# Ledger of designs, part 6: VHH binders against Exosome complex component RRP4 homolog (RRP4)

Target 1, 322 residues: Exosome complex component RRP4 homolog (RRP4), of Arabidopsis thaliana (Mouse-ear cress) (q9zvt7)
Amino acid sequence: MVMRKLQLPLSQTQKVRFERAIERLQSLSSSANSDASVIVTDSIPVNHDDAFLKGHGTSEVDGELLATVCGVVERVDKLVYVRTLRARYKPEVGDIVVGRVIEVAQKRWRVELNFNQDGVLMLSSMNMPDGIQRRRTSVDELNMRNIFVEHDVVCAEVRNFQHDGSLQLQARSQKYGKLEKGQLLKVDPYLVKRSKHHFHYVESLGIDLIIGCNGFIWVGEHVEVRDPMAIDDQKDEEMISSSSTGKEQSHIPLETRQTICRIGNAIRVLSNLGFTVTLEVIMETVNLSNSKNIDIHDMLGSEFHVVVAENEAERRRTKRKK

## First folded at step 18 (VHH; from p3 with D56E)

Design u1
Fold by OpenDDE, fold request of step 21:
Structure u1 (fold): chain B 322 residues (1-322), chain A 122 residues (1-122)
Amino acid sequence: as target 1 above (322 residues)
Amino acid sequence: QVQLVESGGGLVQAGGSLRLSCAASGRTFSYYGMAWFRRAPGKEREFVAAISDSGEYTYYTDSVKGRFTISRDHAKNTVSLQMNSLRPEDTAVYYCAAQEYWLFGYSEYDSWGQGTRVTVSA
């Protein structure tokens, strides 16, 4: 585990504790032959008797597999590769991403993706509020700002790469679209692992968590996705017309906002420590903050970072014994 | 609850400039989104500008775009509104507002100042 140098001032006692925690974490990683931090030219242990595939960040030199990049050794079946610690987002088709609208143009939205290139969301690739897949009309084009405006947060899927390097985005399902009443967090993309599940509903807290592949993470109030098919039975014709009326922004309780912020701070702490961001680790961190009676405003302090590191070391130790 | 105190209002000629300031009490200023509202005589309170908790995102009503700039100083716990090219229609009482634990897509505010009067003379 390539631990980031903590950019927070630590007391001497905190420093000692933190270093100890890091040492423990490193020892746990080395023993698992997986996730060993390597620097350039480090030898990567491989069983030569077993067929292995060399992956990214590795080179075979004089019969030894060496790291060509700084990062963490990962093993997937026979594939051995080094995941770079400062790896930029590497888009793949099918990636779930969270972005921010930066421009409304003709028939398209430009979206910031925590990437060197912007995403493009076409009006034709957007799920219409009416849920009907139809050819987009001139009226639809005129009403684009009713869908997204600048600074709106959106969830989308990467569809393809454009010739100019921009990403073509799709938001065809109700699962995708405008995200409201939440926080947008930015983490290094390498801290996010691609998984089958990027959408999380924390039922106990009433919170939606979207972990984008691009390192943008959304934490927001849970939104119930109304199955458009369920509308068939009840004639509520009246609710479609009210979408034009000033969506009375529903009040969000202070407690919910606090919860969102606490989760956000947990993610920030994990990011600062260089821990992989998963639902499990996020919740562990949140629970830790609660169990220790840490005020939301103190979560970003040095002490809680040290405590999180210590806790993670212990958690990993106990998991290994099981 | 954060206390907000506005300052910087006054009389200015059309085309002139003013800088409004709002001071927030408390140690948790970095968790607040801040906004300016205004109420003209005989009109309802309207949104003017907002700034996110980090200061990264700013929002403006269309009528003030390009003329007004909202900014914040975390060290001083203040939010400012630089108003340039003022027009008679900008005459109003300007209010500072704060949203604790700022969220995207949420436009309700928890705390309000008493307001400062801006008068733009033709």
Scores: ipSAE 0.892, ipTM 0.964, lowest interface PAE 0.4, mean pLDDT 90
Fold by OpenDDE, fold request of step 21:
Structure u1 (fold): chain B 322 residues (1-322), chain A 122 residues (1-122)
Amino acid sequence: as target 1 above (322 residues)
Amino acid sequence: QVQLVESGGGLVQAGGSLRLSCAASGRTFSYYGMAWFRRAPGKEREFVAAISDSGEYTYYTDSVKGRFTISRDHAKNTVSLQMNSLRPEDTAVYYCAAQEYWLFGYSEYDSWGQGTRVTVSA
């Protein structure tokens, strides 16, 4: 675990505690064969009797596999590679990403993805509010701003790479689309591991958590996905009056906003510490803040960072003993 | 609840400029989204501009785009509205508003100032 230098002022006592925690974490990482932080020229243990494939960030020198980049050793089947600590988002088709709309153009939205290239969401690749998959009309094009505007947050799937390097995004599923009533957090993409599950519903808190592969993380009020099939046939034909009725923004309770913020701060702390961001670790951090009676406004302070580091060291220690 | 105090209102000629300021009480200013609203005589209160808690995101009503700029100073716990190229239609009482724990896609505010009057003469 390449721990980032904490950019927070620490007292002498905090410094000692933090250093101790880091040492513990490092010791745990070194013992765990699979997720060892490596620096350039570090030897990566491999079984030479077993066929392995050298991946990115590795080089074979004198029969030893060496790290050529600073990062974390990852092993996928026979493939051994080093994930760089400061690695930019490396998009793959199928990635779930969270982005922010930066431009509304003809038949497309440009989306910031915490990547050197922008995403492109085509009108044709967007789930229409009516839920109907149909050919987009000129009217739909005129109404694009009713779907997304600048600064809207969107969840999408990477479908392909464009010739210009931009990412083609798709948001056709009800799960994908405009995200409202939440916080958008930015973490280094290397802190996010690809998983089968990027959408998390924290039922106990009524919160949706989307951990994008691109390092954008959404924390928001839970939105119930209405099963399109549950549209009970009540045929009342009439009032599809498109009343652009100003979506009466439903009030979000202060408690919910606090919860969102607490989760957000937890993620920020984890990010600052360079910890992998997972639902488990996020919740552990949130629970820690609660158990220690840490005020939301104090979570980003030096003390809580130290406490989180200490806690993580302990958590990892106990997990290994099991 | 944060207390908000507006200042900077006054009389200005059309085409002129004013800078409104809103001072927020408390230590947690960084957690508040801030906004400006205005109420013209005989009209309802309307949204003018907003700024996210970090200051990274700004929002404007169409009628003021390109003329008004919202900004915030975390050190001073203030939000400002620079108003340029003022028009008689901009005449209103301007209100500062705060949203605790600012969220994307949420436009309700928890605290309001008393307002400052801006009059733009022809």
Scores: ipSAE 0.889, ipTM 0.964, lowest interface PAE 0.4, mean pLDDT 89

## First folded at step 19 (VHH)

Design v1 (from k1 with D56E)
Fold by OpenDDE, last read:
Structure v1 (fold): chain B 322 residues (1-322), chain A 122 residues (1-122)
Amino acid sequence: as target 1 above (322 residues)
Amino acid sequence: QVQLVESGGGLVQAGGSLRLSCAASGRTFSYYGMAWFRRAPGKEREFVAAISDSGEYTYYTDSVKGRFTISRDHAKNTVSLQMNSLRPEDTAVYYCAAQPYWLFGYSEYDSWGQGTRVTVSA
């Protein structure tokens, strides 16, 4: 685990604790068959009797499989590869991503994706507010700013790569679209693993968590996806007309905002420590902060970072024993 | 609740510049989104500019874009509004506002200053 140099000032005591925690974490990773941190020229244990496929970041030299990059050894079936640490987002078709709108152009939005290239969300690839799939009209084009404006946060799926390297995004389903009343966190993409589930609803807290493959993470107030079919015909005519009018931004309770912030801070701490960001680890960190009565404003301090590292070491240890 | 104190208001000629400052009390300034509002005589309070908790994101009403700049100093717990190319229409009482635990897509503020008067003469 190439831990990011914690850029936080540590006391001597904290330093010792932190180092111990890191050592423990490293020892746990080395013992775990598939997640060993390697540096360049490290030998990767492989069973030569078993057919394996060498993947990215590996080279066979004199009968040994060596790491050619710094990272974590990953094993998928017979494939052995090294996942680089601090690697930039490598987009794949189908990736769920969170982005920020940076420009409203003709028939398209440019979206920042924590990538070298921007995403492009076409008006034609966007679910219309009315939920109706129809051909986009000139009127729709004129009203693009009613959908997204600069600095809006959006969840989308990677559809394709353009020739210029930009990513084509799509937001055709209700699960995609504008994200409001939340925080956008930026983590290194390598800290986010692709999973079947990138959308999380923390029911107990009323919070939506979207972990984008691109390292952008959304933490926000839960939005109930209104089943378009459940729109009782009668009341919805008035709501559609009022959607153009100043959507009375519903007040968000301070407690909810604090919760969002706490979760955000947890993610920041995890990111700082170089831990893989998952719902489980996020919630573990949040729970840890609560159990230790850590003030939200103290979560980003050195002590809590050390505590989180220690806790993670212990958690992993106990999980391995089971 | 954070206390906000505005300063920097005054009389200025059209085309002139003024810098408003708002000092926030407390230790948690880094968690607050900050904004400037203004109320012109006989008009309702209107949004002028906002800045996110980190300072990464700024927002402006259209009428002040290119002329006004909102900034913040975390070390001093202050938010500033640099106003250039002032117009008589900018005459108003300017209010500083704070949003604890700043969120995207949320524009409600919990704390308000007393305001500082800006008068732009023709």
Scores: ipSAE 0.889, ipTM 0.963, lowest interface PAE 0.4, mean pLDDT 90
Fold by ESMFold2, last read:
Structure v1 (fold): chain B 322 residues (1-322), chain A 122 residues (1-122)
Amino acid sequence: as target 1 above (322 residues)
Amino acid sequence: QVQLVESGGGLVQAGGSLRLSCAASGRTFSYYGMAWFRRAPGKEREFVAAISDSGEYTYYTDSVKGRFTISRDHAKNTVSLQMNSLRPEDTAVYYCAAQPYWLFGYSEYDSWGQGTRVTVSA
């Protein structure tokens, strides 16, 4: 069982509750108003009035289409198949990804993306600070470490594949670039659905959430200009001659750090249980932790995993997930 | 709140080694990012090294890179700084610092130890 694989001790009551929740999940369809994830023998809803083709990871028994592997149901025209869980990201051009800088080179950074090779972000593929497209200056090229250093977290877009098999990344929009004041969570890419929107702002909490197609997820403080006139007070016209320590204005309240941590733990629990990770499911899991008065430090324990599994079974059973 | 108690300071000869330790008290040490700072006589406190809550990521100021190693032991609730190839310029009071709920790209610390003195003689 999942809990035993995580080496989480279960009481006798917790074992019964968890097994019941898993049984309910196994008896339910994932296509109506639930996560797209399926477990072996899940029924996959199809319209029997339409022609459909059985694909990988599916089998038809007594007129019902059943999953034969764990994974995400994919539907392309009439083809229905289950996309199996994988350890590595399978990139597509245009994917929004989150990565971690692992090497600083003369004109490029190497970025870890959970792919069989690293991503490459060239200085020439970066956003221009003034918005005017210019050839990068030699000063910028010499100051690579002033832009990104090792372990910096970045958001970027897959531009294409390099000849050596690495991914060429680009960050030519304000929504891309360095991510600060947050957590990086790494989940199996299978748990992330490609959608039109991977950038989320949770206004009520002041938190940015970036769900990378590669399964790297960022949870961080929303960046907001506190004093717009402070930019003018620094007088950009006196550039380069100003040397500052640069971190004295970047305090972040403990409450915000706690909120980021709670969201991160919700994602970790969903990932441990193999549930699809979406903004809605993440926030419902966070709300569940609050309604059950679960301390942040207890969220990774056995009880909350059981509670989340029970909640997901109920969410899939009803049209109104809570 | 977490209480931090440094130990392991002392007098060593240039070229020698010393290991600092910081014992942390309190709930859930595993959620804390940890760091070492130092203050030399007459100078401002400066960053030396930091380690993430999991221990997976370490950071060093340039002057100590390759000579100092930060590590942590979750079983003992300690963070350590192994200082090799010591130089007289490393003479300072070394402070342990803690950041509850560690975050990438955030370098402010909420809790500080009292410090342990390291003197490197020429």
Scores: ipSAE 0.769, ipTM 0.903, lowest interface PAE 0.6, mean pLDDT 79
Fold by ESMFold2, look of step 19:
Structure v1 (fold): chain B 322 residues (1-322), chain A 122 residues (1-122)
Amino acid sequence: as target 1 above (322 residues)
Amino acid sequence: QVQLVESGGGLVQAGGSLRLSCAASGRTFSYYGMAWFRRAPGKEREFVAAISDSGEYTYYTDSVKGRFTISRDHAKNTVSLQMNSLRPEDTAVYYCAAQPYWLFGYSEYDSWGQGTRVTVSA
């Protein structure tokens, strides 16, 4: 069971509840999984009138072929097996990614992306951190650490692949760049679907959510994007300077930090259970934690994992009927 | 609200070592970012080192890199600062600080200890 592989102890009651939720998810798998992807204990369709051979990642229980690992079902002649999904990111040009700076070099930064190779962000491929678009200078090259240092979290776009296999990144829009006042969550990339909407603003909470195609997800305090040209057109330079300084050093209320943490824990639980991570599912999981009166500090425990699994089974049942 | 108690300060000769400890009495230490700051006589409080809630990320001011090591022990609810190759300019009162619900790129701390004095003699 997936809960045991996560080393989460289950009481007898929780085990029964979890097993029932898994059974319900299995009964829905033909509709909820229109491709060959499976999670642990998914039923793998086979024609029992034909001979088949059980391969890696499968087990026969009560006349049904079940997946024992997460992955993609493959069928070669009579052999049925599950190929485990790669935990590493498979990049495509134009992907929105979130990463963490791991090296500061002359003219470039290396960025961890959960890929076979690191990402490379060239100084020439980004906006300056002050938002002012200008020519890159020798002073900018010398002061690389004034822009990004090790462990800074950044949002960028995959521009191209270099011959050595590394990813060339770019950050030429105001929506890219350094991420501050938030959490970085790392989930398996297959849990994230490419879409039109990887940048999300949860207005009611004042929270930005960036779901990177590489499975790195950012949850942070909302940052208002400023138009440098509009600001420069204003004639009161001293008021603009004061406003900018105050905004950069604003205190984050404890309640906001708790909200960020709750969203982060929701993502961690979804990831642990192997469920697709979208804005809608994240927020439903957060709301579930509140409606069940689950303390932030208990969200990573066994009970909430069971509750989320039960909720996902019901969610898929209602979606199948629509 | 977390209570922070520093210990381990004292007098040491230049080139020596000292280990500071900070005990946290909060209920949810695993969610705290922790840091050490110091204040030398006549100077402003300055950042020394920080450690993320999980302990995965550590941060150091340039003057202490390679000499100081911050670490944490979740079982004991403590954070430590191992100070090696001490110099007279390291003389200061050292303060432990905590940030409940640690965040990347957020350097404000909500709770502070009373401080422990470190004196490094020439």
Scores: ipSAE 0.736, ipTM 0.886, lowest interface PAE 0.6, mean pLDDT 80
Fold by ESMFold2, fold request of step 21:
Structure v1 (fold): chain B 322 residues (1-322), chain A 122 residues (1-122)
Amino acid sequence: as target 1 above (322 residues)
Amino acid sequence: QVQLVESGGGLVQAGGSLRLSCAASGRTFSYYGMAWFRRAPGKEREFVAAISDSGEYTYYTDSVKGRFTISRDHAKNTVSLQMNSLRPEDTAVYYCAAQPYWLFGYSEYDSWGQGTRVTVSA
């Protein structure tokens, strides 16, 4: 668990509540170097009789050196600074990732992945819509933009590493590909754990959630997979005919967009606090916002961040008692 | 429901420039995706440009890429369309549109302004 800098103005009572919640979380965690760990406004011990240099993440107030970010205090010669604990995405073959297209080239797309290098999705690494593998033609190469354009969000799998350190991606299953009608959330990759389940369907809300191993998280309107044999029913034939004549840009009810936004704000709050992001924690944060009657537009405010931190401290304390 | 008021239209010669502005009145402008559409006489309304709620992502129809720039100002609750190198085919009524709770891959808009006329003479 790594605590992040909270960049919000806190009232005096909010500061006390937040500091108490952070204190509880620190007391529940264990680390080999826990005495070097600091949170915002912690005093950093220094010898004021000797010269020292203020580095990143520190500020001197009233003759006292304070941390301005959460992290680990490092001392190199006279320099005192706070190193933030951000792990870069460490790709593994088979990782499920979410990315955003940033370049359309002749035979490939370049995809932003929150990694040192971009991801590369080759036209040849995509599956046919009917599932039959077939080499892409030169006509397809001329029409790369018919498949993906800049800013399109995609779900893909890490296939291997390129010699220059970039990632070769593939989209060889129906669960991969273009993502539409949703939000893209970007969290530090260390807040996401690899698991058996990175694709989630929240049925009660009609929402798909994809937690990419790279820290990119998708929240969008659920996409149904229709049974091909259901066309025998005349009722289903009318539905499928209407759907097939409809544009991919179908209207989304305001309620659904609000739900997506609330989930997205929950993820943003968890990320700002440095908490591990899982389906369970996301949904508990959403439920907390509802039970506290907190409007979507207030979720990114100081009070809700404090409330979430307090809730997490209590949740982890209860976990220990079990 | 957000109210949208466009301004900045007028008559310009081909090759000239105009800057359209759309003032939004409403609760939380920062959650709106914004767009410009246009309608030439006797034609359907067509997409021109869009900007995400944060302003980070912009989208343009092919015929205006490199000539038009969409931008937004959260402090003033405005979205603007800078139109350069204008051509007679850009002649239309330009409409501001708003999408509350902006989403990737979603291009339908719930609120529309009344429009501002742009005429580009040969």
Scores: ipSAE 0.760, ipTM 0.900, lowest interface PAE 0.6, mean pLDDT 80

